# VHH binders against Ferredoxin-fold anticodon-binding domain-containing protein 1 (FDXACB1), part 20

Target 1, 94 residues: Ferredoxin-fold anticodon-binding domain-containing protein 1 (FDXACB1), of Homo sapiens (Human) (q9brp7r531to624)
Amino acid sequence: LYPPCYVHDVSFWIDQKKGFDELEFHTVARAVSQDTIISIQFLSRFQHPKTQQVSLCYRLTYQTCDKALTQQQVASMQSQFRKEIQQHLYVIPR
Key: E = the ipSAE of ESMFold2; O = the ipSAE of OpenDDE; V2 = 0.75 times the mean of E and O plus 0.25 times the DockQ between their complexes.

## First folded at step 23 (VHH; framework vhh_6qgx_2)

Design U3 (from L2 with S31I F100R G102S R103G; at its last look DockQ between E and O 0.09; V2 from the best seeds 0.00; counts 0 for: pae E 12.3 > 2, placed apart)
Fold by ESMFold2, look of step 23:
Structure U3 (fold): chain B 94 residues (1-94), chain A 120 residues (1-120)
Amino acid sequence: as target 1 above (94 residues)
Amino acid sequence: QVQLVESGGGLVQAGGSLRLSCAASGFTFSIYAMNWFRRAPGKEREFVAAISRSGGYTFYTDSVKGRFTISRDHAKNTVSLQMNSLRPEDTAVYYCAADRYSGGSYLDYWGQGTRVTVSA
């Protein structure tokens, strides 16, 4: 009875001068996916030892209870999400 | 140095309202998400509300949704918590906290707290 779940990770370098607004990150994720993203889990923070750049990694779980998602639909949402966070959060996807 | 100073706590009857304020100094306020946490007698600190650095996203723990409103003022470097329809279970010390990178696992700065007591 469970609808399929799709899990995708997103990693990105943050702009140290502008910072990172994780609350806005959640807002963008839910808006782009029309609330299809049901879980947003912080996985890791990495600081590059040579450049001191900081990257963050989050795990997104896609599922809906009222319609079946396809891998293609999820891939499209993930792609749009990556574009939107660049524009709104000043991050550089990895 | 970095300082977060909460104010506005006090004694209030159930059903009443209070507005808490947190004044920030010593860091670039506009690039931090701001949070309110609380610690009730005999309990650990718990999350209450958060607001994104732009103000475009707010989040509340379920027990306060519809009653509490978080807001921020970038010109005054202040975050506020409007608390309406207060209940005895809202009695706690309320803390302001600043978060640059994550909203849950690590908070960069904390205030000293302001006490809220709600009587029947």
Scores: ipSAE 0.005, ipTM 0.193, lowest interface PAE 12.3, mean pLDDT 81
Fold by OpenDDE, look of step 23:
Structure U3 (fold): chain B 94 residues (1-94), chain A 120 residues (1-120)
Amino acid sequence: as target 1 above (94 residues)
Amino acid sequence: QVQLVESGGGLVQAGGSLRLSCAASGFTFSIYAMNWFRRAPGKEREFVAAISRSGGYTFYTDSVKGRFTISRDHAKNTVSLQMNSLRPEDTAVYYCAADRYSGGSYLDYWGQGTRVTVSA
């Protein structure tokens, strides 16, 4: 029997002129989740045919075996994660 | 070999301050995020603070916000944790950890920890 895992996707627009620091993205994820994110999977890149804006989509997996982790806790961390990346990584969550 | 060595722990009265330091060697310090964790007696390890590779991003657990400050020195390959307004509940062994995401997973290095005791 394994501890529960929770999966959340995140999509956001990037600023192509400023660039997207994926390593920093991973750092923010690890910190905001307080080390409960165990996997970050890149899912897709989309470029708007008219505006040429680019969006990225990632899948985040939350899991821990040393403490309780509820769906509500993960939802809260996911919400904070969206705020943090918007503030620090020049992205706009979708 | 990879090594993280914490220092600066000790006994301090409530309201006091301590500055923890972690010296890193044996790996490319500049490409790792640095973290502080702590484990109180009888409790599980908890995240305390993180700083990104560049130092441009910092994050703190709620209980230490406004009191703790994380910083790093690339020239010396060190990360520090300034702890002010210490409380008894901050009593724990504090661990320095380096991490980066690579190959689909997080890579982690850990120190042996330094003990911080805050008396009432």
Scores: ipSAE 0.880, ipTM 0.943, lowest interface PAE 0.5, mean pLDDT 95
ESMFold2 (binder alone), look of step 23: mean pLDDT 85; pTM 0.870

Design U4 (from Q3 with S31Y F100T; at its last look DockQ between E and O 0.84; V2 from the best seeds 0.00; counts 0 for: pae E 2.1 > 2)
Fold by OpenDDE, look of step 23:
Structure U4 (fold): chain B 94 residues (1-94), chain A 120 residues (1-120)
Amino acid sequence: as target 1 above (94 residues)
Amino acid sequence: QVQLVESGGGLVQAGGSLRLSCAASGFTFSYYAMNWFRRAPGKEREFVAAISRSGGYKFYTDSVQGRFTISRDHAKNTVSLQMNSLRPEDTAVYYCAADTYRGGSYLDYWGQGTRVTVSA
């Protein structure tokens, strides 16, 4: 049997003055998910035509073969992930 | 060649402390997040703690929060895990792991582990 996978997208505004460290982003994702995120795909970059602010969108895939992974657990990890990236990377969720 | 070597494991009484260390070589240490995992007897491997490549971000699993502290030394290419207030349920083989994202996939390096035994 193939273990189930869960997919969640995340979009956020970045602080162009502070910059965005994509490796740090991956670190937070892998840590908060306790290594259950198996892939993070960059989807799109958007720049607001009026404000010139930049937002990024990523797709996170959760999967594990070691233990049962429920949709509720993934939702909880996703919520915590959004909080952690705001605090550490100073991004603002869209 | 890539190498991660854990040390510092041993036997300790409940409430005691241990400091694990992991020495890394064969790769660009500053580009990798460093992690600690553990595997208890009869159980699956579980995540313990992580530290970002810069050292500016740290994360802990709930069961060790407030008791364990992860740190890294870029000059020595080492990562450490200070374990305080140890409990019998902390008994496990502890593994050091380096990871980074490159070319659309995660790249992981693993140590052979060091055994920690906490007696009641």
Scores: ipSAE 0.874, ipTM 0.941, lowest interface PAE 0.5, mean pLDDT 95
Fold by ESMFold2, look of step 23:
Structure U4 (fold): chain B 94 residues (1-94), chain A 120 residues (1-120)
Amino acid sequence: as target 1 above (94 residues)
Amino acid sequence: QVQLVESGGGLVQAGGSLRLSCAASGFTFSYYAMNWFRRAPGKEREFVAAISRSGGYKFYTDSVQGRFTISRDHAKNTVSLQMNSLRPEDTAVYYCAADTYRGGSYLDYWGQGTRVTVSA
């Protein structure tokens, strides 16, 4: 009755000079997941006291009713998403 | 009234090219990412390509990567899909879609579609 939900967190260091474009982040997430990400929740911001580097953490929820979504499909989407945000948003996944 | 109107579909031989266009009106075009989806006869709708609101990010499904190019023109409020090296399996109705994230929700608009037929 209930389509499975898959939850993955992503955290990354941002380029403070270029900034972080959250709307682009949402666009990348929807494109890579082919519209199966239904929720993105901001979890935390951390600034390293020595380096001043800033990291952000978000929680992604994958779900679709159209076809059975498998853990392997979601893992592949999550892996692709991490690559795409690194290239497009100038972030370094951690 | 929000409108997305696709055009440029038709009949083409395998190996040929078509350029689809989608004219947008009734919303602030620059705030939306744009997508192309397609539905082949008897199949579920599938994602084809996306372009970010700025145009700086583009993403394609594996089966069209290297053959299709999505683009947008903010002056004309249009999104386009250049389809090269067409194959019979690209035969489908192609849909333009607009989306954005606002107030904790995704907002989506859809066009009515344009038919593409690729003959062997």
Scores: ipSAE 0.427, ipTM 0.714, lowest interface PAE 2.1, mean pLDDT 87
ESMFold2 (binder alone), look of step 23: mean pLDDT 84; pTM 0.860

Design U5 (from P1 with S31V T58K; at its last look DockQ between E and O 0.82; V2 from the best seeds 0.00; counts 0 for: pae E 2.6 > 2)
Fold by OpenDDE, look of step 23:
Structure U5 (fold): chain B 94 residues (1-94), chain A 122 residues (1-122)
Amino acid sequence: as target 1 above (94 residues)
Amino acid sequence: QVQLVESGGGLVQAGGSLRLSCAASGFTFSVYAMNWFRRAPGKEREFVAAISRSGGYKFYTDSVKGRFTISRDHAKNTVSLQMNSLRPEDTAVYYCAADFYGSGSYREYDYWGQGTRVTVSA
């Protein structure tokens, strides 16, 4: 038996004046996921050619072996994660 | 050399309060996010609360929101969990865990305490 694995990407614009604390980002992700994220992978950095705004993209992998984890639960956590990073890190989800 | 030591557990009646403390030593406390977990009898480990390195971010599992408060003291290298309005279902061994997030693989936390037992009677 293999536990299900759920993958969600998150993209957001950062505030270049304030900077982006990647470790703080990981803290929010691990907390909101409540010990269900097994991997956080940086995927890409994009700078808008006209506005010069910078966006980042990460891949979050959810998986547990000792408790049930459904797609709906992961979707809920992902939604909350987007809200938390917006409020705490002042990023804007794409 | 690394050590996390929980304290403050005990027996309390429903509706009562306890304050747990976790004393850290042997590592750079200020760069770690700190977490509280609990394991109830016959159940799996459950996430309870987290606080960021700076202390500027706090998160709680739904079942403890409004009742529990996590905090940290950088001068003393401690993380605390104030538990109010305790319920029988809060009965568990409570563990503190340190998390740096530097590896990219987050199957496990970096350091764990031995736990402190909290028993809430009906």
Scores: ipSAE 0.866, ipTM 0.930, lowest interface PAE 0.5, mean pLDDT 94
Fold by ESMFold2, look of step 23:
Structure U5 (fold): chain B 94 residues (1-94), chain A 122 residues (1-122)
Amino acid sequence: as target 1 above (94 residues)
Amino acid sequence: QVQLVESGGGLVQAGGSLRLSCAASGFTFSVYAMNWFRRAPGKEREFVAAISRSGGYKFYTDSVKGRFTISRDHAKNTVSLQMNSLRPEDTAVYYCAADFYGSGSYREYDYWGQGTRVTVSA
């Protein structure tokens, strides 16, 4: 059988003063997922009209050919990823 | 020609330490994230540690956290893995890998080393 594929979106407010380093975002995603992410797709950018806060949304696709991933494993990776980007990239996950 | 060359592997007694090094050439080392992976006999390759291009972010698999330290030296174009409190379960071939998402390669790492063998005896 072909390996199962799991899709999760992540959205977050960025700290405009500190900036957002997209290359670091990809590094964190790949490290936390232990190389099970096969694509990261930018979906949208939203700027709040009153506060000028900026939110970004990305789609993460998890899959491996070497082992079966479960929904629980992917959910755990996604949860850890949200924690890591908050600490390292100064974003506020939604 | 891109080259990643691991060194520092060998035989060590449980509880001992080893320091692995990965020398990089043929590419701009400073813009790549660097990783260590390992493969034990009969097992799948597994992630060990990653360090961001700046060195400001490091991540470890749970089984090595607190025992292994990844570091990089931009002057020498090397990434290292200090392995302390080694256990027989750490026995594997260790590989370094370079990763730059700007190249568009999401399904595989951009460059791999040939590996260095680490054996931890009881």
Scores: ipSAE 0.369, ipTM 0.700, lowest interface PAE 2.6, mean pLDDT 86
ESMFold2 (binder alone), look of step 23: mean pLDDT 83; pTM 0.841

Design U6 (from T1 with I31V F100Y Y109H; at its last read DockQ between E and O 0.94; V2 from the best seeds 0.76)
Fold by ESMFold2, look of step 23:
Structure U6 (fold): chain B 94 residues (1-94), chain A 120 residues (1-120)
Amino acid sequence: as target 1 above (94 residues)
Amino acid sequence: QVQLVESGGGLVQAGGSLRLSCAASGFTFSVYAMNWFRRAPGKEREFVAAISRSGGYKFYTDSVQGRFTISRDHAKNTVSLQMNSLRPEDTAVYYCAADYYRGGSYLDHWGQGTRVTVSA
């Protein structure tokens, strides 16, 4: 059988002084999702013309053959992921 | 050749402690995140803990939070799991894993596992 696949986007403002550590971003995603995020695609970068703030957007794909993964579980993982990146990567989720 | 070799498993009484170690070779240890997973008899493998490549981020499954500590040593290419206040439900084969994103997917390396048995 084909396991369900869930797709969610995340976007956030980065702290330009501290920079954005993409490898750390991947670690947080894999840890919080317990390895069910199987890919992360960069979608876009936006720089606000007045403030110069930079926003990034990524697409996360959740899938696993090892667990019964539901929409509710994925939504919870996505919510926790947004909290963890805010705290660890100093980003502000949009 | 990629190798992850776990050690430190064994039999321990409930309430006791064990320290697991995982020695890594055959890949660039410093760019990989490291994980511990476990599989109890007849159950699916479950996530236990993760540590980022720098060691600056650690994450634990709820059932081990506050009892287990993951750490890594870049000089020795090792990752460790300090397990305190062990319970019978912690009985499992524990696996070390290395995780790196490249080319649209994750490169996962797995050890063979070390057995931990926690007796009442």
Scores: ipSAE 0.582, ipTM 0.801, lowest interface PAE 1.5, mean pLDDT 89
Fold by OpenDDE, last read:
Structure U6 (fold): chain B 94 residues (1-94), chain A 120 residues (1-120)
Amino acid sequence: as target 1 above (94 residues)
Amino acid sequence: QVQLVESGGGLVQAGGSLRLSCAASGFTFSVYAMNWFRRAPGKEREFVAAISRSGGYKFYTDSVQGRFTISRDHAKNTVSLQMNSLRPEDTAVYYCAADYYRGGSYLDHWGQGTRVTVSA
């Protein structure tokens, strides 16, 4: 038996002056997910041709074998994750 | 060799306080996020708190929010968990864990745990 796997993408604008700390990003993800995010994959970088603003896109994989994990729980974690990265990393979700 | 050694556990009455400490060695402490977990008898492991490598980010599970405080000391390679207003349901073995993402996977190191018992 394999535990269910849930995948969610997240995209956000970064503050180029403040920079983006990817390790902090991982920390927030692992904490908010309470250790259920097992993978974070960088997908793409986009720079707006007019404003020059930069956005990043990541794919987050949720999975755990020691407890039940539902789509609803993951959705809740994903929502909280978006809030936490805004507050801590000063990114703006797309 | 990687080591995480927890300390500070013990018996305390409900409403009391304990301060757990975890001493890290054998790895680059400064690049790891540090976590506290706990496992109560007959229950699954529960995430308790996290602190980023810089210490700039802290996270707490809902059940301990407002009562527990996580901190780290880079000079001493330690992470601490101040536990206030303890409840019987906080009774568990508390584990310190180091967390780091590398090469597409998360690397973690674990301590052996320290027992916390909260009496009614």
Scores: ipSAE 0.887, ipTM 0.947, lowest interface PAE 0.4, mean pLDDT 95
ESMFold2 (binder alone), look of step 23: mean pLDDT 85; pTM 0.869
OpenDDE, look of step 23: ipSAE 0.870; ipTM 0.937
ESMFold2, look of step 24: ipSAE 0.535; ipTM 0.774
ESMFold2 (binder alone), look of step 24: mean pLDDT 85; pTM 0.865
OpenDDE, look of step 24: ipSAE 0.768; ipTM 0.887
ESMFold2, fold request of step 25: ipSAE 0.489, 0.506, 0.481; ipTM 0.751, 0.761, 0.752
ESMFold2 (binder alone), fold request of step 25: mean pLDDT 85, 85, 85; pTM 0.865, 0.868, 0.865
OpenDDE, fold request of step 25: ipSAE 0.886, 0.882, 0.885; ipTM 0.947, 0.945, 0.946
ESMFold2, last read: ipSAE 0.518, 0.462, 0.467; ipTM 0.770, 0.748, 0.743
ESMFold2 (binder alone), last read: mean pLDDT 85, 85, 85; pTM 0.865, 0.865, 0.868
OpenDDE, last read: ipSAE 0.819, 0.884; ipTM 0.909, 0.946

## First folded at step 24 (VHH; framework vhh_6qgx_2)

Design X1 (from U6 with V31I; at its last look DockQ between E and O 0.58; V2 from the best seeds 0.00; counts 0 for: pae E 4.5 > 2, SAP .672 > .668)
Fold by ESMFold2, look of step 24:
Structure X1 (fold): chain B 94 residues (1-94), chain A 120 residues (1-120)
Amino acid sequence: as target 1 above (94 residues)
Amino acid sequence: QVQLVESGGGLVQAGGSLRLSCAASGFTFSIYAMNWFRRAPGKEREFVAAISRSGGYKFYTDSVQGRFTISRDHAKNTVSLQMNSLRPEDTAVYYCAADYYRGGSYLDHWGQGTRVTVSA
């Protein structure tokens, strides 16, 4: 039997003056998920035509063979991850 | 050759403190996030703490929050874990791990571990 796999996207506006540190983004994701994320995939970059603000979108895939993840557990990890990137990477979630 | 060498483990009474150190060599330490994990007897490895490559982001598992502090020193290529108010449930082998994201749940380098025993 295959363990459950959960996919969640995260989109956010970046602060172009401060820049976006993708390695720090990955560090936060791994720390908050405590090693249950198996994939972090860049999906898209969007620049708003009026404001010139830049948004990034990533897809996070959660899975582990050792423990059966639930939707509630993954939702909690995703919620905490969104809070951590906002505070640490100065991004504004969409 | 890549090496991560943990030290500072030992026996301590509950309520005591230990400071673990991890010396890194054979790779570019400054571009890696660093982690501490632990494995208690008969249990799976669990995450303890992480520090970003710059040191500007630190994250702890709930059970150690407020008691443990992770830090790193780029000049000495070391990561440390200050463990205060130790409890018997903190008894485990503690592992240092280096993380440079490669598109998956993969930690690139692991140490051999240092044993911490907390007596009642």
Scores: ipSAE 0.197, ipTM 0.588, lowest interface PAE 4.5, mean pLDDT 85
Fold by OpenDDE, look of step 24:
Structure X1 (fold): chain B 94 residues (1-94), chain A 120 residues (1-120)
Amino acid sequence: as target 1 above (94 residues)
Amino acid sequence: QVQLVESGGGLVQAGGSLRLSCAASGFTFSIYAMNWFRRAPGKEREFVAAISRSGGYKFYTDSVQGRFTISRDHAKNTVSLQMNSLRPEDTAVYYCAADYYRGGSYLDHWGQGTRVTVSA
């Protein structure tokens, strides 16, 4: 049996003055997901034409083979992930 | 190519403390995060703690929050887990794991583990 795969997209505004550390973003993702995030794909960059604020969008893929992974568990991890990146990376989820 | 060697496990009474250490060797520059996991008898392996490459970010599972502290020594290429106020339910084999991103996917490296036994 192939373990189930769950995909979630995350979008957030970045602080251009503070910068965005993509490697730290990956670190938070792997930690919060307890290493069940196996892939992070950059999807798009958007700059607001009026405010000039910049937002990024990533696709997160959750999967594990050593234990059962449910959609509810992934949803919980995704929620916590949004909180963690807001606190640590100073981004604002969209 | 990356090797991880855990140490510091042993027998301790409830309320006691232990300090685990993990020595990393090989392509350490590719490791962006270090983790501790544990596996209790008859249970699945569970996440314990993680630390970022810089050490600026730390994350803990709820059951160890406030009792365990993860740290990293870049000069020695080691990661440590200070375990205080140990409980019988902390009894497990503790594993060190290194994370790195390669070729569009995450890869993990694991140590052999070190046994921690907490008596009542």
Scores: ipSAE 0.760, ipTM 0.882, lowest interface PAE 0.6, mean pLDDT 92
ESMFold2 (binder alone), look of step 24: mean pLDDT 85; pTM 0.864

Design X2 (from U6 with Y100F; at its last read DockQ between E and O 0.79; V2 from the best seeds 0.72)
Fold by ESMFold2, fold request of step 25:
Structure X2 (fold): chain B 94 residues (1-94), chain A 120 residues (1-120)
Amino acid sequence: as target 1 above (94 residues)
Amino acid sequence: QVQLVESGGGLVQAGGSLRLSCAASGFTFSVYAMNWFRRAPGKEREFVAAISRSGGYKFYTDSVQGRFTISRDHAKNTVSLQMNSLRPEDTAVYYCAADFYRGGSYLDHWGQGTRVTVSA
């Protein structure tokens, strides 16, 4: 009855000069996952004490009743998502 | 009342082109990302394309990359899908969808769909 949920975290350094557009982050997540990411939870912010670089960490939950979503498909979506945010949001995945 | 109305579907020969349009009303169009999905006869719904609220980010499924172009017009509250080099496997009902994250969840709106048939 309950479709499986898949949970993956993503963390990345942001470009503070360009800023981080969280709404665009959600758009990329939903597009790459074909709307199977149903929630994104902010987990943490870390600022490196020497370099002052800022890293953000989010938890992504994948779930759908419409498709036979597999762990391998989710892993591929997660991998593509990491590439897309680097290209579009100027972040560096860590 | 939220409404998404697709138009521009029809019958076209393989290799031809069609332009789909989706008119939005009853919600603040400018804050939503917009999507196209399709459902072929006897198949599950599949993602086709997305465009961000600003229009600055576009994403396409691999099978349509380079052939389809999504765009939006904030003055007319419309999103469009230009479909070139159509193939019989593009035959489907095409759905417009709007997507917005607020309050810990996604608020989605769906149209009724427009039929596209591509003859061999």
Scores: ipSAE 0.529, ipTM 0.770, lowest interface PAE 1.7, mean pLDDT 89
Fold by OpenDDE, fold request of step 25:
Structure X2 (fold): chain B 94 residues (1-94), chain A 120 residues (1-120)
Amino acid sequence: as target 1 above (94 residues)
Amino acid sequence: QVQLVESGGGLVQAGGSLRLSCAASGFTFSVYAMNWFRRAPGKEREFVAAISRSGGYKFYTDSVQGRFTISRDHAKNTVSLQMNSLRPEDTAVYYCAADFYRGGSYLDHWGQGTRVTVSA
């Protein structure tokens, strides 16, 4: 038996003046997911050709062997994660 | 090698307080987020709290929010968990863990833990 995994992508606009701390991003992800995010993969960087705004995209993989993890639980964690990174990292989830 | 030593556990009455400490060695403490976990008898490991490498971000599981406070001392390579308004359901062995990310996945490293018992 192998525990199910859930994969969710997250994209957000960053503030280039304030900068983006990727390590802090990882910290928030692991914390909000209560250690169920086992992988964070950088996917892409996009810069808007007109506004010059920069967005980043990451792939988050949720998985745990300790207990059953449901789609609803992951969705809830994802929602909270979006809120936390907005508040702490000053990003704007897309 | 990575070493984490938890301390500060004990027996306390409901409503009481304890301060747990975790001494870290064998790795660059200042670059890693630190976590507290707990395992109650017959239950699975439960996430309790996290603190970022800088200390600028703290997170708590809902059941301890407002009662527990996580902190870290970079000079001493320690992470602490101040536990106030303790409840019987907080009874568990508490573990400190560094948030290592290697080989495309996160790794858990923790010590022997420290036992917290909260009586009714």
Scores: ipSAE 0.867, ipTM 0.934, lowest interface PAE 0.5, mean pLDDT 94
ESMFold2, look of step 24: ipSAE 0.504; ipTM 0.758
ESMFold2 (binder alone), look of step 24: mean pLDDT 84; pTM 0.856
OpenDDE, look of step 24: ipSAE 0.839; ipTM 0.918
ESMFold2, fold request of step 25: ipSAE 0.426, 0.428; ipTM 0.726, 0.730
ESMFold2 (binder alone), fold request of step 25: mean pLDDT 83, 84, 84; pTM 0.852, 0.855, 0.854
OpenDDE, fold request of step 25: ipSAE 0.858, 0.860; ipTM 0.928, 0.930
ESMFold2, last read: ipSAE 0.514, 0.482, 0.470; ipTM 0.768, 0.755, 0.743
ESMFold2 (binder alone), last read: mean pLDDT 84, 83, 83; pTM 0.852, 0.851, 0.853
OpenDDE, last read: ipSAE 0.867, 0.861, 0.865; ipTM 0.934, 0.931, 0.932

